# VHH binders against F-box protein At4g00755: the designs that were tried, part 15

Target 1, 377 residues: F-box protein At4g00755, of Arabidopsis thaliana (Mouse-ear cress) (q8lg03)
Amino acid sequence: MDFVNNLDTDTSLSILSCLDDPSDIVRASAVSRSWRQFVVKYSLSKNLCLKLFHQLSNVDHIIETSNDRNGESSEAGSSSLMDTRLLEKEHRAFALLARGCMSSPIESCIADAIRASSTDNYPVESILNTLEKRDRIGRTPSYWSSTGQHKTTVPESLLYKLIGDLCLITEVSIHPFQAYFQRGHPIYSSHYVRFRLGHEKDNSPHYNNSQDKKGEPGKSSIESNYVWTYTSQEFSMAQENRLQSFQLPEPVLCIGGYLLVEFLGRVQTQEMDGQYYICVSHVKVEGRSLAKSFRVENVDDNGKFGLKVLSYNDPKKMEEMDAEAGQDMDAEAGQSQLRNLEQLLNLLHRHPLDVVDYVWPDESDDEYAESEDEAEP
Below, E stands for the ipSAE of ESMFold2; O stands for the ipSAE of OpenDDE; V2 stands for 0.75 times the mean of E and O plus 0.25 times the DockQ between their complexes.

## First folded at step 4 (VHH)

Design A33 (framework vhh_7mjh_2)
Fold by ESMFold2-Fast, scan of step 4:
Structure A33 (fold): chain B 377 residues (1-377), chain A 118 residues (1-118)
Amino acid sequence: as target 1 above (377 residues)
Amino acid sequence: EVQLVESGGGLVQPGGSLRLSCAASGFTFSRYDMSWVRQAPGKGLEWIGRIYTSGSTSYNPSLKSLVTISRDNSKNTLYLQMNSLRAEDTATYYCATEYDSSGYFDYWGQGTTVTVSS
C-alpha cells in the first residue's frame, strides 16, 4: 500500500509534514521511489531544518566534495533535469545536517582559546589556563585574570574557537577562581555571565586573525572582527568555588564556530591595590560538533554562507573510525602535553616557589626580629 | 597590572659588593611586605630575607651578616645590598610580595642573575 500515490497531494503533504525526526524523513524516502521523489520534490528535509534552525535559510549554495569537479561551487537550474539535481543535492545536504543536529553525540566543543578582553601578568594568567579542568598545578595556581578596574561596570570577555564551523551548543560551564593563597580566600568573579555565538567578519579592518598570537591580547576590537548572531540571557553566577553549568533554554546552532563569554558586574577587590578583578579557572562548552560532515564558507555581512559537505558518512561512525586509527588521538594528546609543559615552564620562571612547598627558615628568627622591632620605637 | 622588575645583576669579583633593585608598579607598594629569594644553578630556592611595611627586617640566619634589605616607598623600590660576595652567592635573585608573611607569594619578578667569579 503506497498512500502517496493513492491520496491527493495536500493530504500526503499534511501527513509527511508532521514528521519532525530527520531519520523518519530519510526512512520515508527509502520506502519506495515514489516516496523518495515526493520527499525530494517538496523539500521536506530542508523544511525540517528551517523549522529547527531559522539561520539555515541563509545557506546561499551547497558544495559537495564527491561531486566537486574543478572547484564548482554553484549550479544554475535552467531545465527540469538541473532543477531535479539541485533538489536532490539539497535533500542530501539538509537530511545530513538535520541528522547531525539531532543524533550527533554531546561532546566538549572548544577547539582553542583565542583571546581575552584583558590579561594580567601575561602569559602566566592567560585564557589558555581555562582549557584545563584545574585551579592549580601542584602548589601553583592556574587561572585567567583580567586587569584591574576601579569601576564595577567594566565587562570582561573570553573568546573561544569551537570544534568546526558548524556546532550546536547546549551548555556552557564556568569555574570561578578562588584565591586560596590570599587572606580570606576571595573569589574573583562576576555577578552575571552571558554568552554570544557567531563568526568572523571578512570585511573588518582586522579580519585576518593571523596578526594576533593565540591567547595574546590583540589591538583589534572583538566587535570589529566578529559578528554575533546569538546573545544569551544574563545568568547569575553563584559566588562559590565550583564548576557552574548554564543550560541554554534551547540548543543554539553556531554558524562560524566562535563563542564569547562575557562577565558582567565585578564583585571582588584585591587587597593589594583596591581594584576589581575577574578570574576564571575553567571554561567548558558542550554541544554537537558537525566538523566531520560540514564546513562553512564565506559568511557575508547579511549572514549568507556556503555549506560544504565533506562526507555523507554517519558522524558517530566517523568518530569510531578515528578512534581506531589512533594517530589523530596521539597527536591531540601530544599537543595537550606540550601546551601543559609550556605553561608549567612559564609558571616555574614567573612563580618558582609556588610550584613546590617551600618551608621558610626557622620561625624563631621572625619572632626575634619582631621582638627587636618592639624594643626599638 | 602588578609588575616587579629586578635589576643590578651581573658579573662581580669575589669579595666585592653589589646592590640589587626591584621596581614595583600596579599596587600600593608601601602597604606590603616584600621578600628576596635566590636560586643557584642546579640547586633549590633559598629565602634571603623579608622587609615589613614598618621597615623592620627578618633574615635567613646563614646570610644575616652579608646582606641588608631596604625599601624606598617614595620610589616604589626594594633593595638588596650584598657584601663580601663569594662564588656560592652565584644565583638568580627574585623579589616577591607575600601574603601575610606566610611564604605564599602573590607576585614575582622575572629575576636578575648574579655571577661571582674571577
Scores: ipSAE 0.000, ipTM 0.138, lowest interface PAE 20.7, mean pLDDT 74

Design A34 (framework vhh_h_nbbcii10_fgla)
Fold by ESMFold2-Fast, scan of step 4:
Structure A34 (fold): chain B 377 residues (1-377), chain A 122 residues (1-122)
Amino acid sequence: as target 1 above (377 residues)
Amino acid sequence: QVQLVESGGGLVQPGGSLRLSCAASGFTFSSYRTYDLGWFRQAPGQGLEAVAAISSSGGYTYYADSVKGRFTISRDNSKNTLYLQMNSLRAEDTAVYYCATHLYDSSGYDYWGQGTLVTVSS
């Protein structure tokens, strides 16, 4: 039963979907001793997962939330081939991982905004503005802005925390900001965008939405605190006021749950100061989060980590159970309410009593280059 | 009616100091209406040059290399006024100085003052 060598990722995942129910795996093992021994002994689930996601070779040990967890240790001198219990544990964990990768819904995977490489007019033009699909709050523009630069080669970056420690990322979308309130409605963007996925150098608790200084400009380099295990190609950015989607050539499994968006090659100067700016109104990340089933513990400098299994229940069934219990709905509602309150406070700090609606100016040809050549510049 | 009115220009000797003011009327200096406020100049026989700019919050400033370390831009949103403190003036600083802003208003266009002449001569 060696289908992995001849099949693409989608076909292999489709075959695994026939075994996505733990009951089906148990039934197969009860019906065929030979099938069970073959699957477990030769680590077919693990080998398939490693073939699809090479990053999983960095799993140092598996932690189950069972009664056996407290006494278990990984021994370098023991062989998994001879330890039936270790092979069974690996089989359960990697089978669940395969199901998660194939059956978890594709959804928005950003949990939080951490910081930008620079921010103009902090906190008004912070990275936090990119979390919502909008370019304005009422009559006030909503976007992140870098500080100005004379050199086109100075990069900028935005750092995000993803939902969970394991997330299969398929697509990143960027909406450049068009300054509809400035003459000529310039789009402040970059020539290229590049994505990195990784983890913190030291293992810390998940980034909390209630933490102070979220979106605040960093005083130390992002590179000093993070390890990037994946770097994408440079994607060309169209100079257009639209959400632009960048599909990764293959889905990437992010271990550690951090995304860096890098903007390369400045294109637009501001008329007022002649400096280059990069502005973004929205960032969206799509993928399959494995947060309901897994946690990652103790990621070392070599990328090795502990894979903690939270539950062997079907991810879709767990979503229904969580919805009925109201736990995740209450947490998500609370996070949304907190963001809305922060934005209302920002709007109140921004908004004096004199409010003017944006109105499109007359379609006059006053700016026509061939007429009225008074020497100005 | 949106208006910017510059004041403080005049004749000054090399090495001297001068403070320019730009008073705004018809709108309020705030982060919601003005994103940047700046000073531009046009010297005799030259084109328009950006001199200094200040962000809506006042936290960020830009200076042309020719004036960096000598000029200081500042704003007072309560007085609706932009300032340019010019120190260690040189003959090359002789120009008409313009105050400019871009405004989040119904037109979306930039506004310029009428200019104030600064002459640096002995």
Scores: ipSAE 0.000, ipTM 0.196, lowest interface PAE 15.2, mean pLDDT 71

Design A4 (from d6 with S103R; framework vhh_enristomig; at its last look DockQ between E and O 0.25; V2 from the best seeds 0.00; counts 0 for: pae E 9.8 > 2)
Fold by ESMFold2, look of step 5:
Structure A4 (fold): chain B 377 residues (1-377), chain A 119 residues (1-119)
Amino acid sequence: as target 1 above (377 residues)
Amino acid sequence: EVQLLESGGGEVQPGGSLRLSCAASGFTFSTYDISWYRQAPGKQREWVSTITSSGSTNYAESVKGRFTISRDNAKNTLYLQMSSLRAEDTAVYYCARVKYSGRYYFDYWGQGTLVTVKP
């Protein structure tokens, strides 16, 4: 039974607005061709993604691979046909993005260590050593060290490139270094750690006077070269020789692929010189990478960017979606889908921009927790 | 085979001077940072001074202005000139090879030479 064909548009939108899980919108689009066409027409995949990840409001346009663009310029379609092509393109991209954010495996997301705010004995005690999980490679200690400071208030930071332009980050883990070769075997952690996610500033090397490598503002400075669109709370670090994990309160979609780890409040002096140091043996970042599916093109000064799709429009992927739409649906599973779909349809009773603004700021603590039916408080 | 041999220790009156030497063999002396340490009876070893391969020096606060570290790379020898000696300077003095200058890491030590400052 095809619910969309037998209901008016407002009732169908109400049913579909009940989806609170991106996988439910994907399942709804697979029920029948009319359900898929409805999901596409009303941009339900896009609107759900915007509800879940406000950073996606900055997607300016969707770019497909050149193989997927063959033949589009030769079509002499009507304006209605071009509208349909745009909505289908958006649906494909946002449905893929939603699936990736919910079902891609959790993995290590650091691709490269870029720079530290300071490094003692460069390059031997550099940030590159934090990519190695062991505190030794053979007999050689493996750690990053800041330079020394007499004041406890001077912070330090480590900058990393992530494995993709779109990564959903869930957890950062840090292993402070214990100097096993110093008297007392001190541990050089910090009192607090904080995380920032963001993107590199747009600096073209082909502008006028680009020959001056030192004329670029803050090229060696982290603040001058990067824009941080997310900043975490401060997390307390323990003075302990173990991998310490810091779960983000909610998963964060990083646009542009850069992570800054900030160390706040120095704890441990080195006996030799009485100065405070921060030393780290390992940094690990876990999340869901969308690197195989997407690239972010050129984040501008307003934060707008192009979302390039690398891996869809595969004929087998299209055939799989169409084949799944023909599968029988259990009546009880259909009722569960209808309950979820109703939640998504409430999202779409207003203009898409107005709905996005209304949905992203959550003014309640937790809808499920407020309505949970518990016998014991 | 890496070897470090201290010499020049002895007895001295308060306010007196001594010069310690550390003869190095079995490695390229000029490429390593070298340190002096001391250990008083019943106490843990205490860092005294370090000289880098490039000649930069650093001192513990308790000896700064009284002790001078130097090296002669042609003779593979480390020196410690001690002046204005006090009773608390009584200790066995060791030289040690530093592997990493920023977070010092000692892989070889000498046998030590005794310095006694008479009451």
Scores: ipSAE 0.010, ipTM 0.264, lowest interface PAE 9.8, mean pLDDT 73
Fold by ESMFold2-Fast, scan of step 4:
Structure A4 (fold): chain B 377 residues (1-377), chain A 119 residues (1-119)
Amino acid sequence: as target 1 above (377 residues)
Amino acid sequence: EVQLLESGGGEVQPGGSLRLSCAASGFTFSTYDISWYRQAPGKQREWVSTITSSGSTNYAESVKGRFTISRDNAKNTLYLQMSSLRAEDTAVYYCARVKYSGRYYFDYWGQGTLVTVKP
């Protein structure tokens, strides 16, 4: 039965506060007008979200856009009506947030590569190479490389911008690079990998996809420009040429949309110079991006931020509409071709003669590989 | 076009010394890292030493303290001074140009020069 109408307020609150699934509170608010009013009055959607993601206590204010048919009501001048409108606004926003966190599809969440702690042979061996699921373009190897080090203890890091300012991250995958063109096919990796999630310092959460190309590795400190709100455990890296997936123990809500991948403990020296390198061919991040529904504005020194609602429309229905309007026969292949061209242009701009020589089948790398094969049974 | 030509190989007794040369042509020698490799019959190709364009040197453990790599950019020539030679040093010695735009891989190799250490 309708227990909101048949029980006292304290008993009803106790029962509803025991709901652990955000979808249960959303369903409760749909049962009747009385249930909806009770859910709104006692901020149940907001309180459940805070239980699941304590960082949401840092929502300073909620902004609804004029394109939102459900939230465009202007605020009135009376205190009582303003309080009611604020509670309704919070209910709408946190109910949508709960739905997004629980039911949004798990997808690839990297929007762009920002910078690396160091880069050898920049821009040829840049972090940009890690965006594509490959270790070569034709015969030319594709990977990010750190600079060489004599010490195993020098860490390296890769910085990425995530799709949207609000993302629930579930998994990070790393493909170490195997130098198939060197004797013994060494894998230049690390003993451990660790992940950090956070936002830009100085209250600037907005994306700039040209930052990596304009900045030189090492000229600015990553730690001086970003605030890390989450740090994972150190995950062991297997020394194998494969995509390795690291599932976070619990999904992590990233506010601000930045991911740092840290590599700890160098394992492989280059035979020819005796220095330790870390090389990566691919980085993939999976999670639930809330970019279609939300934006984060003005993250302050205390981590407080504005939550902007972009749309209350079902993200799945929006995807169907986008598919009809911008139908692309093979969008992924098209993007890969554009990135291939960009990476090739970067290689050509570094040293045209050397790059042209490298792509030919009769290079010494082939002779070296053939010599290795002939030396084995 | 691009050529690497090794010379100075020959027959030597154990404990002896030999100096190998590699004459480079067809490219700006001073801007490239150059390596020495060796290959004994029926064995894998083994890295011996590298000298960078800046003059930094590195050596395989098996030759460390016995071999010295050097370069003369004015003569476009790479050298390998070998001392305290052992029967295990018997091999064809190759010089190889390191590719500039990638993690140490090679685009040109010489024809090799034979070093025989007779017991």
Scores: ipSAE 0.132, ipTM 0.562, lowest interface PAE 4.0, mean pLDDT 77
Fold by OpenDDE, look of step 5:
Structure A4 (fold): chain B 377 residues (1-377), chain A 119 residues (1-119)
Amino acid sequence: as target 1 above (377 residues)
Amino acid sequence: EVQLLESGGGEVQPGGSLRLSCAASGFTFSTYDISWYRQAPGKQREWVSTITSSGSTNYAESVKGRFTISRDNAKNTLYLQMSSLRAEDTAVYYCARVKYSGRYYFDYWGQGTLVTVKP
């Protein structure tokens, strides 16, 4: 029954606005030309996306790449035609966004480790180690460590860049480091963790020297250069040597592609100095990336931004094409090799005197030779 | 072989003073951080103090202002000057060599020396 044609506009709008699944809006737009025109005219895709992801309220305008302009004849159509074209563009972009948020594979969303609030022994105990899943690389421990504090209340933070300007984040996982080489094998966890998602402030000089930002634990509050659009609740972290998963109450659309992990309440003291440390072996962020479909452009001081559509192609097809193209470049192997090389370099920068040959105690098989005392008869 | 040998323990009255020594051998003493630990009867071993290779010192809050850690690199000897001793300071005192493998740990310990604070 074509209720869009048979019902008044308000009733039709009320009915279609009850759709909470973006896929249903897309399906509705595919029913007929009249349905599509209705969905486009009343911005139903946009309205649903805004309802699901309030962060999209800061979308100022949509930018399409010129290659999809095949059909726009340059005829200076009436103001009404321009409005219709804009609404169609908006519908396409938000329909794609909705599809991406629902159908993009769940993957690791960390692209890079940017900065720690502090680092005890840089570069050996750097935030870069948190990108490694293992707490050991060969015989070398792999973890980030904060500086020591006398007060348990001094927080720490780790800043990460996400794989896309738009990422739907669902879960963050943290592996507190257990110092297996210390007496009692202490776990340097925090009592709580909190997450922030956001973007860099425009006024941050693009110092293109990405290399220098990795180095100095500068005292500058990480918070000063970023706008946090989402702040989670505090999650309790167990003092356990495992990857602990923290599910966000709802999927959060990160705009700008930055995650801050905050560690609150220090738990473990180091025996040598009695100070509290936080040590993390691994951080994982899971969600859906829209990096293949969207880019964020021109974020203003108010957090308004341009949403650039890179491609209207199905993200899955793009992954298949990248997988076919990437069969040749073991890019994961290359990044793993580069990380291994950086870790090796960090190992080589260890003072030669601190090469503790971890002589694993050979488990000497104490063959208890049961001396069969031959009881002489 | 790396060896650490504590000495100077004994009985002392409350409010008294005692000086412990730890003789180090088998390694370049001057290049290592060295710590004092203690273990009271029926209690866990606790950190007391550390002195770095550079001479920086740190103390547990329980001994701060009463104990002084020092080193003589020429003698390969660590010292702990204890003053204003309390019954709670009764323990076996150990010296330990500090190593680094990401985090700091102790790779060698002495046999300990008993300090008894009795009225």
Scores: ipSAE 0.281, ipTM 0.708, lowest interface PAE 1.5, mean pLDDT 83
ESMFold2 (binder alone), look of step 5: mean pLDDT 82; pTM 0.822

Design A8 (from d6 with G102R; framework vhh_enristomig)
Fold by ESMFold2-Fast, scan of step 4:
Structure A8 (fold): chain B 377 residues (1-377), chain A 119 residues (1-119)
Amino acid sequence: as target 1 above (377 residues)
Amino acid sequence: EVQLLESGGGEVQPGGSLRLSCAASGFTFSTYDISWYRQAPGKQREWVSTITSSGSTNYAESVKGRFTISRDNAKNTLYLQMSSLRAEDTAVYYCARVKYSRSYYFDYWGQGTLVTVKP
């Protein structure tokens, strides 16, 4: 039945507004020309996207590249023609967003480690160590460590750049560091972990304002440089040597491409100095990156931003995106290899790769016990 | 090339004071935890004190209240102010750079400076 042609506008809008799956709106727009015109005229794709992701209400304008499917028209048109072009543009962009959010592969979404709130013995115990799934390189431990602290309430944080400016995040995983060479094998962790997603407060390109080395302690506070638009609940961290996965209650759309991991409530003191430390061997983020289709531009003080569409998924663009996926995978592999090489070169140039120096004897009488028993008669 | 060079050792009477220095070069001194260790004749090395990159300090119970560790990041120098010295403080004192604090891994050690407390 063609109810769009046979019912009044209010009734048809009521029925189509009951669609709560973005794929259903896309299907509706494919039923007929009149259904597509109705979907476009009443902004159904945009309205559904806004219901699912309230952050999209901050889209100020949409920018399409010259390679876009329908191209750009001259502004020398009537107001009615201009309004139609704007609605068509919105429909294309939000339909592509819906496709990306629903159909993009779940993948590892960390592009880079930016900095930590503190770092003990930089660069050896830096945030860069958390990018790889390991707790050691040969005989040498691999982890990030905060500086020591006397108070349990002082938080620590790790800052990451996500793949692209627009990412739907589903899960964050943290592997605490267990000091396998220390007596009692202590786990230097926190009681709780919290996640924040957001963007740079300073709209100046990072590279124009910073000469910072990756993972290097910066001069500016993390909070002074970033705006957090999403804050998760506090997740309980089990005091266990394993990768712990924290699934967000609902997928979260990150605009700006930054993730802050906050560690709350210090648990473990170091025997040598009595101070609390937080250490992490690995951080993993899973989600859907929309980097191949979108860029976020000019986030203002009110959170409004430009949504730039890089490409639409037509047959030719699908080939281009497949090539970009190959390049992105090569870039990810190359980035991981570059990080591994940078870490190795840091260790070789600043710290020779040597055997573990055990400098403090274990006080365990059991471990010191001589193998030959002086048996009493 | 990373170097740690201790100085300030010598002979002192019980109850006396000495100030040890450790001059560091070849790395970003301000970002590292640095420790003082000592080794008495016929004994294993024992930890004396650590100062973190943030300036937090801790001490072995045997020296607490008598020794003060400090750092001058502008001069790349670590200090150990020793007071109320006892015969049992007689040892070679070493400056050590902490490589991995949680694993007690030290990658660079100085040559040591001898402190002798003679009655």
Scores: ipSAE 0.013, ipTM 0.447, lowest interface PAE 7.6, mean pLDDT 76

Design B11 (from b7 with D101E I102F R108E; framework vhh_8fcz_2)
Fold by ESMFold2-Fast, scan of step 4:
Structure B11 (fold): chain B 377 residues (1-377), chain A 121 residues (1-121)
Amino acid sequence: as target 1 above (377 residues)
Amino acid sequence: QVQLVESGGGLVQPGGSLRLSCAASGFTFSDYSMNWVRQPPGKGLEWVSGISGSGSSTTYADSVEGRFTIIRDNDKKMVYLQMTSLKTEDTAVYYCAAGYEFLTGYYEDYEGQGTQVTVSS
């Protein structure tokens, strides 16, 4: 159909901008040289990625582990060539990023336990105990305990490092601790739990925060050394001895790889001292880690960061993304635009993608039409 | 019966290094977090470092952070404490402790065991 050559730029852009599945944009870039140039020129992969995950607007620059061609690195005399290289680089990175966010396997995402806001009988009732799916080891209880408080309003928090610097979080699960060794078997929990995702403060010399140290001092260290870019709703915690799962309303992309679990509203006093405690036996986080493909560098005061691409190699196809992606079509499109979109979608669904086509479409001259480059807008 | 045997202590000059070892027996080692705790002369017990059962997470007291590293080998049922840049203030008897037990039981084991670290010129 080749509508990119048959319609004006505004109409073609409107039609292609209606694609809401990253795999469809990748397929569009593989149809012909003209389609690929259009997808790259108008940043369609980047624009879709930004619509799905607004935090990605904070990508300041992209770093690839190796250059595609060594000879191209010396060419800096053409602004047009430099613009084309930048757009191609963005297309590759954001196409891979969108695939990772939509189709990476859901897995357990906690890498490390960092710090608790307080710990009773430190270190044995430490945050480290929450990493394992248990409430006892032999005859010995296994849990994290806050220090005691007389006021119900004093919050507590647990800080974790996630697997990788980019992680799409879907669910957090908390198992409150029931003190089976105390009379009445009390459950030391909170009324509400809230989750924050973020990063370490700016690594500039002015902040002197270029290294992440385990065992940083107290609560003031947690609050002063991290920036929280996402805060969830307050979820109600049932006062029950079971693993309770809290699904985020929408998957959240964590840039920087830190999770804070906050416990709000103390509910149970200890008979011995009349103080309120919060105790947790297990914390589990599920999501899609992008650690194998990406790293985040130097998140600044404005939230801008460097995106480092580690590898474009992925043995998985984008076919599974077609089943997972939500559809959001522009209902205001004219009947002509809707018809053209339907034709486009039919064409794309008939074109299978190989792993080599995912980021790098087949550039065989036998497949591409000649001289279309000259006539393009 | 839980048994923990510490070793590797000795006399070292300030700025020096030592590696402490703890051999564990009598329990499923990988199911327990492990800790290093020390007792300076005439003072109470001070927690130094901890490591989760799987070894994926570690924590350190502020006084030793950046200087000490805790490591475990679950196949050998061993916990190690690599100490660098030692200071006179690090002089103590060092004990290893499995999970919660050192707060509620087995205190006699710490009095009978341990490894002495002396940092002196």
Scores: ipSAE 0.000, ipTM 0.174, lowest interface PAE 17.5, mean pLDDT 74

